VH-VL binders against o60147. Designs and how they scored, part 240

Target 1, 175 residues: o60147
Amino acid sequence: MLEKNKYLYIFRHIQTNQVLLSQGNVLKKTALFQLPYPLQKPVAPNGMRPAKLRKDHWVPLLKVEFPNESMFQSVFMQLLNYRKYRSVQPLTSDLLKLPIPVRRRKIMRQEVPNTIADLADILNKEKFPENSVRLQLSDKSDSEYADWPPSVQIDSEEIKLSRGFREKTTVDEAR
Short names: E, the ipSAE of ESMFold2; O, the ipSAE of OpenDDE; V2, 0.75 times the mean of E and O plus 0.25 times the DockQ between their complexes.

## First folded at step 13 (VH-VL)

Design jc27 (framework fv_dargistotug)
Fold by ESMFold2-Fast, scan of step 13:
Structure jc27 (fold): chain C 175 residues (1-175), chain A 120 residues (1-120), chain B 106 residues (1-106)
Amino acid sequence: as target 1 above (175 residues)
Amino acid sequence: QVQLVQSGSELKKPGASVKVSCKASGYTFKSYGMNWVRQAPGQGLEWMGWINTYTGDPTYAQGFTGRFVFSLDTSVSTAYLQISSLKAEDTAVYYCARGTYYLSYGFDSWGQGTLVTVSS
Amino acid sequence: DIQLTQSPSFLSASVGDRVTITCRASQDISSYLAWYQQKPGKAPKLLIYDASTLESGVPSRFSGSGSGTEFTLTISSLQPEDFATYYCQQDYEYPTFGGGTKVEIK
């Protein structure tokens, strides 16, 4: 019998700050289908092979524990829908006015604050029980990108990952 | 499929003007910017600048201001490069190449090139 | 402007050889590097973008690696159609190209 998952993991790219959502603590290459259109090059003639995934370039941004699988599925699906919506919107005039390199860096870096804001928006919309959702962040300052509802408890505990990923804490330095 | 087709070769005298065209097909024209790249005979590639196909705004690299003008005709999905007051050192193959608005993850489609020869 | 230095400028190789080309940036460009192949009289063809991502339709014998200031393009087993000039290109700032590496038949 299949076990029900109640954890959401979000990873960020160490260079671009792009984010990937995961239903578990391991990134799958299919997660690349979540990336904005510019990174989803046309598939090879032999089928649906996504671009290769460099797991060493992705680190945990945050981990969310839900009371049950139903709540997890609801939030996860809504986050994917928010990301799809953002990926197909026209660029704002403010962004279009920036030089190419500055504009690219700004758009990519916005994925972290945008994902955190989207998560908070979804959780504020849902009426979950007080302190029922546990949010764990690699960097506690990232919680400042949003206002969190009473249902969310923010922990400073270390994020523990499956084999293949570096364990990350909120006090860990890149150096 | 994506295709960029450029106008034919040009032979010009110093002081003349030339206008090179690059007609795009097989994709949404306004979803990608258009870059211009120059290659002098026997030399490497040199980025000249790009034009934002959504806004029509050009950006020129250092060394390509003044005599060089990027423009568009969105009704026929065509980008143009105009060079005024031609000099012998402008002799080169000029390429158009598409790039993304967010991330220039390389120029994934190129025109075949237009040879512009400037000789006295 | 960001300068890209390619080495070597010239390679003489045989079919089946492993070929490695290096590109060094004058400053940190993260992974904003692409590799192109250009055959005589032809437009450049994109091989790799984002330092290590293979473009659709490009043979798997081509691979890219590196980040920051040091990047490499590797051809694991050189084929007759691979004799060409290879260019690296950054787009972290205004795009610039390396000087090129010409791979010639021995």
Scores: ipSAE 0.000, ipTM 0.481, lowest interface PAE 14.3, mean pLDDT 79

Design jc28 (framework fv_dargistotug)
Fold by ESMFold2-Fast, scan of step 13:
Structure jc28 (fold): chain C 175 residues (1-175), chain A 120 residues (1-120), chain B 106 residues (1-106)
Amino acid sequence: as target 1 above (175 residues)
Amino acid sequence: QVQLVQSGSELKKPGASVKVSCKASGYTFKSYGMNWVRQAPGQGLEWMGWINTYTGNPTYAQGFTGRFVFSLDTSVSTAYLQISSLKAEDTAVYYCARGTYYLSYGFDSWGQGTLVTVSS
Amino acid sequence: DIQLTQSPSFLSASVGDRVTITCRASQDISSYLAWYQQKPGKAPKLLIYDASTLESGVPSRFSGSGSGTEFTLTISSLQPEDFATYYCQQDYEYPTFGGGTKVEIK
C-alpha cells in the first residue's frame, strides 16, 4: 500500500555524449535499443543478441527522484517520446553541409543538452507540487541547459551506483 | 482499460500457414512493444520475440527465425504472428503480451491466447 | 542466453500454508526479474516486477525478494485461488522464463 520514492537515472557515453535512460542504477543490455536509428544497429537480422554493453563507457549524468511511481513513469515515457520526436525531425541546412561522420558527431554531442532541456520542458508542463522532484547532477553546470520549474530542487552530489556496475570491465563483454 | 484481443483457434494441416492477430486497445499502441510467447501443451512459457511498434522492426529469439514473422497494422492497433510451413511441433497456445522497449515492468497485459493445432 | 532454474517444479500445499518458490539465474541479472501466475486455460498474470515490486491489484500475501542470481516468490498464507503454476522471467537480455512451479492442492 505504501509507495516508495522512484528514481530515473540518465547516463552519458564518455566518448560520444549519447544518452541512455534507466529505471535503476544498473544499465541492462537492452537499454542500447534507446540509441538512435539508423546510427546504431539494435539487433542482428538472424535474431542474435543485441550488441554487448560496455558499462565502463557510461557514466551517470543525472538522477531524478520522484515521490511516486506514477510521476516517474509519466516523465520517463514522455522523455523517451521526446527523443523519438527529435530523431525524425528534418536536419538543419547547417548540418546538411557537413560530411556524414562530422554531422553524426555533432548530433550525438547535442544529446546531453537536448535531454536536459527535454526533461525541464516535461517537468514545466506537468505542474508538479513545489519542491516535489529532486534533481541530482554529476556536474551542476549541466543544470544551466534549461530553466527549471518550482517543482524541482537541484542538488549536486555523487550519484551512487551499484558496486557491480562500477567495477565490471568490458573484457568478457566486448565484441 | 488495457485490452489485447486475439483471433480464434486454428486447426491446420502440416505445410499450411496461419496468421494470428492481436488487437490492442486502451493505450497508445506505439508506446509499448508487443511480445509473442508460446506454450506447447503441458509445457512452460517460451518467449518468441518482440516487435518494436514504433519502428515496425521485429526481433526473434533463437529457434523462431525463418518460418515466423511478426508484423503490424498501426492504423488498427493490431499485431500479427504468421507461421509458415506448419509442423506438428508448432501445436501450442500463442500469446501476445505488452511490454516496454526499455523499462522492466514485466508483461503487464496479455491476450487471451490463440490455440493453433497442427495435425494430419 | 540467460537460463532461469525454478525450484521446486511441483509443490503440494494446503490453504493457509506459507509457500516459497526459488528462481536462480545463470548470471547476474540485477533486479530485472518478474513473477507470473497462470491458471489452467488462462493467460499468465503479472504478480511482481523489478524483483520485489507488487503489481497493482495483486494481494499483499504475495512478495518477491532477491537480487543478482537468486530470487524468491513467497505466498504468506495460501488461498484457494492461488493454486496455479508460477513462472519467473528476466529481461536483462532477451527475455527468458523459468520452467515453472505447479502449486497443487493437497
Scores: ipSAE 0.113, ipTM 0.687, lowest interface PAE 5.0, mean pLDDT 83

Design jc29 (framework fv_dargistotug)
Fold by ESMFold2-Fast, scan of step 13:
Formats: structure tokens, C-alpha cells, sequence
Structure jc29 (fold): chain C 175 residues (1-175), chain A 120 residues (1-120), chain B 106 residues (1-106)
């Protein structure tokens, strides 16, 4: 039979608030390619970009459930394109006036509100059926970064950070 | 229909350079990364790296830094692999393959392969 | 890098046989494993992705299972066109391939 549901797992870095998108509930090391700057390693200190994927440093931000793979693929690719578009925009004069460490921190911290706003923008443009897309957030106040279309249903239950996007154990699945 | 068409076989002398092309059609070129995979005669598959088709940013596997260069011509939906200072051990079939590192979809479309033979 | 070990490296089988190939990862890769078929002189063909999802157009006799570090590819009833070399591949980190399993006619 058809596989109907697809999930987009969105993680944030506990210190920097940088955001990573994932198809699975476990981050790949190659997810680091999503980070906004193509920063050089290792010849010179290039900033606050993680050199290694420390899974314990990434926590759930948002889980998006789509009714089918086609909708998931469309939204996921558009989000990646939005992130790339943002990464190549010229820095504002206000940001350029800041010391480099302060500037980088401000840019990284904006990834959470920017990702949420971009997701909502995509969902508003796509005109999916009423209540067809389910959002589950770790902090529901993050939903206030955007205006959501009628296609979106926000889950009343928040993600338990202590479990992350935990998979069921063999014990949980046994009958 | 997704199609990747590679340039024809090459016979080169040690020290020469070769440039292999991979022309994509049937999909939005910038939406997928382009991977390069090598297979020496009688051997298995070896991932060489990929190029981000949106940004043009290449990523090379550890064994393929220095002499190997990935590039693009987005106006004609074509990816290139250039190998400089060719050595006998570079003799292999080189494949381009469409994929994405963010999704667990594998490499779902492959070029037919380009045989590069390096001999004196 | 992540090493993938396939076993067996070769096997002889007859049409109608059930064939099982295993792939072991040097670390937990969750479900980020694909299986490919390669015939002599041809490019590899994707059979299975995400450990167990059958690629469109691939016959239902092929199936994949496993997660973490242990994975299997099964061909439930081997057909003449299935004599080929099979590779597993992870993309949890930079992609790596297993050494391959050659399925030969007995």
C-alpha cells in the first residue's frame, strides 16, 4: 500500500538557536550543510559553526506531519530554498557595524523565527486542505512568529524535550 | 523522465587532464545535488563527493581532495568532473548520480558512466 | 567514515531460491540505508531506500529490513534477471558503500 504520512523534523541548537531540517527523527552529519554560512575549516577560526555533529546539542523545535509524501517534498524543498536565499542576501549596514561575534550570534538566533515564518509563508501559498498539516512544537509560543493558514492544525501537546523525537523501544512496541 | 547523460570514454596519458560532463534533463536541476561515484575495474563503488547545484559549492570525500574538481554550468543543466595530473590508479568508470543528503531517498538516477583509462 | 560490511561477498543460487544479503554498519545509522543492484557494464539501480521502502518499479520479491547497525536485503524467489552484484549504501554521514555481494548462477 501507499505510504501516506511524512514528517519534517526541525531541530534547534541549544546555544546558538541555529536550525536544522531533517526527514528523520535522528540528525545526519550532512545536515550541517544547511547552516547559513559556507564557513571554512580548519585553517582559521571561522566563527561559531559546529565542526562536528553533537547530537546532544540539538533539541526538537517543531515536528510537521503532512498527509502525503508529495506535500512533504514540496514544503521541504521550498524551505531549503528559502534558507539558501536568506544565506546569500547582503548583510544590512546595522549588522556590519557590530563586532563579528555579536553579529554572528544575532544572525544565528534569528534562524528560529525565520524558519517558522518561512514555513508559514510556504503553507499559506500552497493552499492545502483544511487541517491537513499538523504542527507539534516544543514551545507553543514559537507559533506566534507567524500567521498560520486554515490548512494548519497546531497540536495541543508540546514535544517533551527530555525524549527528543524519541522512537518507541522494543518494550513499548511489544504486545 | 529524469535522465543523466555523460560524455564518452577517454584514453589519456599519465600527467594529462580529463573533464567528464553529466547533462541532466527531466527535472529541476537546482533542486537536487549531483554526486560523483567511481568504480575501478572489477572493484566496488566509491563515493567521491557532491556539488550543491543551487550554490555551486563542492564537497569532496577524503581521498578526492586536490586533483579532483567538481563544477557546474547551470545554464545547460550540466555538472563536470575534472581530474588533473592523471595517474594509472585513476583508471575507472566515473558515474554522476542525483541525490539529496537531507532525505533518505538514495541515488535514484544515475548517468551511464564514463570510462577513463590512463595508460602510457 | 562509516564502514559497511556486506556478507556474503559472493553466493551461488538457483532460480526460485530465497536469497538474503546482510549489511553491517560500524555505527548506528538509524534507517539511512539504501540497496542497489548492478549488472555488468551498467550503472547501479536503486532498489530500496530508507532501509525498507521499495523504489517505484522494483519487483515486490525484493524487500529490506533492519535499523541501527544490522540490515538485510531479501529476494524471496530469485529470477534469472536477478543475477547481479548488490550494494548497500549509507547517507547518515558522507555516503559510503558496502563491498558488494555478487549473486551468481549455480
Amino acid sequence: as target 1 above (175 residues)
Amino acid sequence: QVQLVQSGSELKKPGASVKVSCKASGYTFKSYGMNWVRQAPGQGLEWMGYINTYTGEPTYAQGFTGRFVFSLDTSVSTAYLQISSLKAEDTAVYYCARGTYYLSYGFDSWGQGTLVTVSS
Amino acid sequence: DIQLTQSPSFLSASVGDRVTITCRASQDISSYLAWYQQKPGKAPKLLIYDASTLESGVPSRFSGSGSGTEFTLTISSLQPEDFATYYCQQDYEYPTFGGGTKVEIK
Scores: ipSAE 0.012, ipTM 0.596, lowest interface PAE 8.1, mean pLDDT 82

Design jc3 (framework fv_dargistotug; at its last look DockQ between E and O 0.56; V2 from the best seeds 0.00; counts 0 for: pae E 6.9 > 2)
Fold by ESMFold2, look of step 14:
Structure jc3 (fold): chain C 175 residues (1-175), chain A 120 residues (1-120), chain B 106 residues (1-106)
Amino acid sequence: as target 1 above (175 residues)
Amino acid sequence: QVQLVQSGSELKKPGASVKVSCKASGYTFRSYGMNWVRQAPGQGLEWMGWINTYTGEPTYAQGFTGRFVFSLDTSVSTAYLQISSLKAEDTAVYYCARGTYYLSYGFDSWGQGTLVTVSS
Amino acid sequence: DIQLTQSPSFLSASVGDRVTITCRASQDISSYLAWYQQKPGKAPKLLIYDASTLESGVPSRFSGSGSGTEFTLTISSLQPEDFATYYCQQDYEYPTFGGGTKVEIK
């Protein structure tokens, strides 16, 4: 069977910096289950898991193009596992001194840099061919959260936030 | 080779209970979610819910939150559906189906189905 | 819940015909739709996922298209073994299935 190219789309929450992973350029409503709190608890945008997915609250963070589906799936699942691993680690004494609402906000604000670092760590451990993984960011300065392996080619153009991940062309409209 | 093998058909009276098993093989059991799907005679497919095979946490579709219980025995790569207080309307074929976590890869492997018949 | 409406509910066609089955969603589900084939007495078989991606081992005469609210399954040249009921399924939200389309071969 021939594998085909696969894209990983990563979104961030505009207020909390929480992160969601997606195989498509539109988030599934059930993507919210990637976040730690269950659906039955009320969650504000600056809290943990929202009660429902608001597409206007989630914007592009980055997009990764893999050579094939197996690489995509492996990286996708490893990113989820990194998040789980981090969630069970003991909190630092600095964090434990904070009031709970402040602590939550500080932890959530680390999801963007943590996810980017996790992605780079996974890609550094994998033996992908040079320039075989294409990375596009909404903010190129975010690439500074990690050291990228030779397998990664960072696109010079940023994702245009006003249209999310999708770009329309006359060819696309004509079909 | 991915395979889901379900327990055999069941003939039950109203008020009884039944436990359907679904034994998985050919893949890493905890890397895929397990879904349960019902099909009443001559009817379409109904998603009943799924169980996260990594955490053991079940999620039930609306209408399946009372008498239906999903469970696992990960040591033998087996998922279970238990139905208590059986009603005639529970007469159906019950399928287990494998799906990926948070991905739209469809249900790519199905059990052969278990017919549960509830009649007086 | 997201309702999926399949059309037609029943069709009869000859071997070699091009068959098209539609699935309409009650709201925008992007590309998060799958198609299944079910023969009498058998479990459903996945044909298409993510609207248009053909599952491994499925004949190339099957194709899927669409996004948003309207989707199609096409069989380019109907074969005798394609007699079955076809279901669409969305997984944008908790899965729901369409009502099915029974295909009979003349």
Scores: ipSAE 0.545, ipTM 0.815, lowest interface PAE 2.0, mean pLDDT 86
Fold by OpenDDE, look of step 15:
Structure jc3 (fold): chain C 175 residues (1-175), chain A 120 residues (1-120), chain B 106 residues (1-106)
Amino acid sequence: as target 1 above (175 residues)
Amino acid sequence: QVQLVQSGSELKKPGASVKVSCKASGYTFRSYGMNWVRQAPGQGLEWMGWINTYTGEPTYAQGFTGRFVFSLDTSVSTAYLQISSLKAEDTAVYYCARGTYYLSYGFDSWGQGTLVTVSS
Amino acid sequence: DIQLTQSPSFLSASVGDRVTITCRASQDISSYLAWYQQKPGKAPKLLIYDASTLESGVPSRFSGSGSGTEFTLTISSLQPEDFATYYCQQDYEYPTFGGGTKVEIK
């Protein structure tokens, strides 16, 4: 039996640091719908949820290889849930004191570390086999945003993906 | 074995409502989204939308807003499609299909379909 | 919405024939395309996803190719059980299906 793709790609926006989850190495247009809004919604600037997918505005953040499809699916759904959960939480008093544009930027800038932390938290709870999950980061320093369980093996080599997409490799072709 | 079992055929009058169920088994319900696909008699397939089985958030395709409601009962691994104010043009087979909206594995598992007939 | 145009709409073939079905997208959808087989009175069955990846349990005589705007489903040697309607489906944007291709016995 052929094994389904079990790779998670996470992209970040070069300006806002918003993040998008992708199963493929090319972003889908529907990925934009992953972008959450705070419960207390001011008028969203164009930058919060772009009307169009500009692939050149998104750069790779990390790539994760899971042991199997089922584990990947589970983690993916949980990541979405974590993001949604944050979006519906009341804003802190400190954030509310900030001008709206500053507040929005601050919230968006936290998406990268939050997503990384979420991933680590989910993986810690899943208790996957030791070294069964391979994590590759575009910036190795980003791994410091979380404590990783023994199931995660961090690749020493940084990913070198093109903006918005990556050409198919032998690994991708084996999906 | 992954299975999606849908409720039986429905015969309704215009203006009535119907609720189709799709019970999932053989996998973790919350790990895979659920889609709804409509097929009118002798016609092609039409994606109606999907529901995130983890968060419960539905997404409706254009043309399927208002009268169509996706819902879940996660305790019994079941997804529901409710159609209100039924019209004759709603006559079709409705399928539930496993697949996560943001992923591209295709719809790898389908219910057997539920025929909804709307006639005076 | 992204439109998928399948060709031909109808295809007559014999057992053993090589069958090719084309699906064209109105815009670039990368490789986010799936192929389904549907028999009368039955639910669709996934054959190919991500343009070229064969679904588990699907015979190797089925293959998918293409990227961007043009895609092809190929049955290398048509079998009696392959007479059915085939649909392409994209999920780059909101999922849409092609109009279908009915493969009939010649």
Scores: ipSAE 0.843, ipTM 0.927, lowest interface PAE 0.5, mean pLDDT 91
Fold by ESMFold2-Fast, scan of step 13:
Structure jc3 (fold): chain C 175 residues (1-175), chain A 120 residues (1-120), chain B 106 residues (1-106)
Amino acid sequence: as target 1 above (175 residues)
Amino acid sequence: QVQLVQSGSELKKPGASVKVSCKASGYTFRSYGMNWVRQAPGQGLEWMGWINTYTGEPTYAQGFTGRFVFSLDTSVSTAYLQISSLKAEDTAVYYCARGTYYLSYGFDSWGQGTLVTVSS
Amino acid sequence: DIQLTQSPSFLSASVGDRVTITCRASQDISSYLAWYQQKPGKAPKLLIYDASTLESGVPSRFSGSGSGTEFTLTISSLQPEDFATYYCQQDYEYPTFGGGTKVEIK
């Protein structure tokens, strides 16, 4: 059987900037378990995880194309491990000085740059073939959060805003 | 090679407790969650819940709160299912199965099953 | 939780037959469905995940299709070792299994 290209779909919350990883272009409800829980004891991160998955609140951030399942699985599992590691680190003294709602918002806002930096770090450590991984971003400026290895090719076209990663495809003649 | 090895069959009286073990080998224990699945005699498969092997946090399906407890001993890569106040209705084969909420790759490795029989 | 209905609950087939089993979800689960094979006295074995992706080591005669609420498992040419009970399972929400389909020899 021919191996199909595999995609990692990365979503961003429109208000909080929290990030969810998905193997499909539609978020499953249990993806909410990726959100930090707990970030640190004794300070509980109550209210950081949405009670229900509201698909209209999650928009595309990044789509990563891998040539095979093995590469996809390796990168996906490592991204989850990086996120777990971040969630159990002690809060800095600067963050502890902030009121809980302000602290929570600041932590959540960092998930986009952190996820992009983690992805780049993983891809730099995994010696994948040149131009074997393709990135397509909703906002190309987000690629500036990291330095990318030769294995990565960044698509010049941004992901257009749509429901999840679904796009209206038209077969049009070029001008 | 990935293996999940469960403890042997148990015959218990109503009101007793039982603790089923599931020892993992051939992979990094903390990288995959552990699921528990029950199958009553002649019946289908029923998901009981899972335990996050990284955090130790259990999640129980609605029918399995209270008397059922999931736990871990990460030093020996083993997950446990404890059932207290056993009832005849608990008679079933109990399976542990490797999987994760994060990836929908299915439960790709299963223990051999532990038969728990509750009878007077 | 999400209910999965399998049909038929049992079927009789001969070696070489094309067998199709259906699984219907009570709500849209996208492609988040897996198929398992269980032989008497044994643990289930994963066949297919993400509706249509064949698990490593599973013979190519097994295939899955569908999305949303309707899914099918097809065995293109039934072999002697394929006589078993088959289960669908969703993980769009907390996992649930279908009732199973027992495939018996004629």
Scores: ipSAE 0.407, ipTM 0.765, lowest interface PAE 3.0, mean pLDDT 84
ESMFold2 (binder alone), look of step 14: mean pLDDT 93; pTM 0.953
OpenDDE, look of step 14: ipSAE 0.832; ipTM 0.918
ESMFold2, look of step 15: ipSAE 0.031; ipTM 0.619
ESMFold2 (binder alone), look of step 15: mean pLDDT 94; pTM 0.957

Design jc30 (framework fv_dargistotug)
Fold by ESMFold2-Fast, scan of step 13:
Structure jc30 (fold): chain C 175 residues (1-175), chain A 120 residues (1-120), chain B 106 residues (1-106)
Amino acid sequence: as target 1 above (175 residues)
Amino acid sequence: QVQLVQSGSELKKPGASVKVSCKASGYTFKSYGMNWVRQAPGQGLEWMGLINTYTGEPTYAQGFTGRFVFSLDTSVSTAYLQISSLKAEDTAVYYCARGTYYLSYGFDSWGQGTLVTVSS
Amino acid sequence: DIQLTQSPSFLSASVGDRVTITCRASQDISSYLAWYQQKPGKAPKLLIYDASTLESGVPSRFSGSGSGTEFTLTISSLQPEDFATYYCQQDYEYPTFGGGTKVEIK
């Protein structure tokens, strides 16, 4: 069978600006394992279940369409790797001067511009074929956080919300 | 080619400890999570948890806290499952399997399984 | 914890038969479901992921369908090598497996 297009959805938290990655337009509870600052306290010493996913607290940031699974997998794993790399870097002296809660809020607010910049960096390094990657944003101005390679085509259409978020249709309301 | 090779079968007495290994090859070890799955004789598959191979952080299913420890030796691309204070009910085939927290690609590579028998 | 219920738990079929196995989830898991084949004494083998995507190297007689809470695995024309136990598995939250369906060739 020929490879089918693959999609990466990126979501942001409406209050914290934290970012979650998903292969589909519906977030899984396990996506919460991506967060460096858990939304709830650990429930077990040797592990933790993800906090209950509040779907109404997450909105789409952007959607990326890849021509095949291999490209999607490479970019997805590299984004997770960039996030880990950022978590082990020494904090700046300016951040260290802030109380811990204020410091965390400042770091979390940077996840959106950082994720967009990281995505662009990965796509630029990989040098995929021209116009092979389609990028669709919820807010087109967010594309300004990065310089995009020729492999990326930015769609002017707004990203659509999936079932399970604050999306209403006539069919959904009839039920 | 992707391969996961597990250590050989173990026969233990109740109260003993066992350490099962799972050596990975043919892929970038740190790019995938390593899952542990148990199958008691004549029974179905039971997910025990996983370890993040990049961070070393384990996550355990609710039934597998306390006596079970997931660990890594990244220098040899090997994951470990240690079970302490063994009980007869721990008798099972233990599998390691490659997967991820975030992608729904399924567990696309499995070890051959390690039979752990706990009897007096 | 998401429960997966497979039906039937056991079936006997002849070579060439169309076999359908059902997996029902206790809550909506979207398409986050995989199917595995396990032959006696061997590790499970991934057949299908994301509900309907066939794993590389798996024969086209295998297909998956469904979304939400109801999923099916179909073998369009059963072959002797298809004797096995089949499991569904969700990863919408912590992974859980169905109870399995044992398929015996008559």
Scores: ipSAE 0.007, ipTM 0.595, lowest interface PAE 8.5, mean pLDDT 82

Design jc31 (framework fv_dargistotug)
Fold by ESMFold2-Fast, scan of step 13:
Structure jc31 (fold): chain C 175 residues (1-175), chain A 120 residues (1-120), chain B 106 residues (1-106)
Amino acid sequence: as target 1 above (175 residues)
Amino acid sequence: QVQLVQSGSELKKPGASVKVSCKASGYTFKSYGMNWVRQAPGQGLEWMGWINTYTGEPDYAQGFTGRFVFSLDTSVSTAYLQISSLKAEDTAVYYCARGTYYLSYGFDSWGQGTLVTVSS
Amino acid sequence: DIQLTQSPSFLSASVGDRVTITCRASQDISSYLAWYQQKPGKAPKLLIYDASTLESGVPSRFSGSGSGTEFTLTISSLQPEDFATYYCQQDYEYPTFGGGTKVEIK
């Protein structure tokens, strides 16, 4: 009953359109483990270790406000599972015919529409109360990547990319 | 522990067909593509193509269209290479090798190879 | 198709020697190059991928370097078990292999 609202913060890379999920408005280096494609060469075998984090290269994509922590945790974990599932799916033969940098760039650019579609799919399955989830986007047209359930209210105000989730910067700088 | 186990050697006459199997274990079969690589006696390695293990779609390198067919039986995690209308120049060791779909990690696991000898 | 040229084709070296093998690509392939070791009668074994990343379980005496069109594989202190043929391979386009370098231990 007295549960505090929880926020899911989603960031996109300004060059690659790769997506990172965060429980706070600040990205941690460990968030890079979410990426199926490292921004730089992997430091360990099989590319399992993420590249270094440049916080100035990540801008807000959207934030989601949940009515309680339980709903936030359920959606957040499901979204991470969807992203993990997508990272191991095989490519079509047409994509595999392209040079690796070209096919990676095309796949990475799809992370924004895929993440938005996955979020909407999870929210449709969960059947949350009407207007209980508030969605705020940096670019409102990104909401068109999915059909949203009645539980979602899309905020009329967009997030300002240059200010991000913080007044001074798009993402909090490493101190 | 990843293993790729191939079928035994074959001795065939010109014009015959052969089907080589590659049975995978120790990993999720559909998460990696299966590549086929040929090595003629005393020669180097030659990539023949691959098959997408999730979709079942094969993709052949130039020179390996027509007589060569890649296929799968996902229920037993096995990939197949079929060569029809065998010619003497098909004599080679045929390898299966797993590769990633997205990242350039090389072929990190290989079958032991299947020698196909074509002679009259 | 991308052509890979390896040099030398053959070399003989003593145990403890530093051995260097080169691989040249016909066009820029960035870092999308792997190195394999093949012993007589055996399947190839991945040593290095992404030009310079050592595969798990491969001895640290093996190293790779280079980018673009010129790449090298170095064995810092040759051991008896390193008798083998070494191949480079690109996957920037459809995969192709170099011609191989046979290393004989004296």
Scores: ipSAE 0.007, ipTM 0.504, lowest interface PAE 11.3, mean pLDDT 80

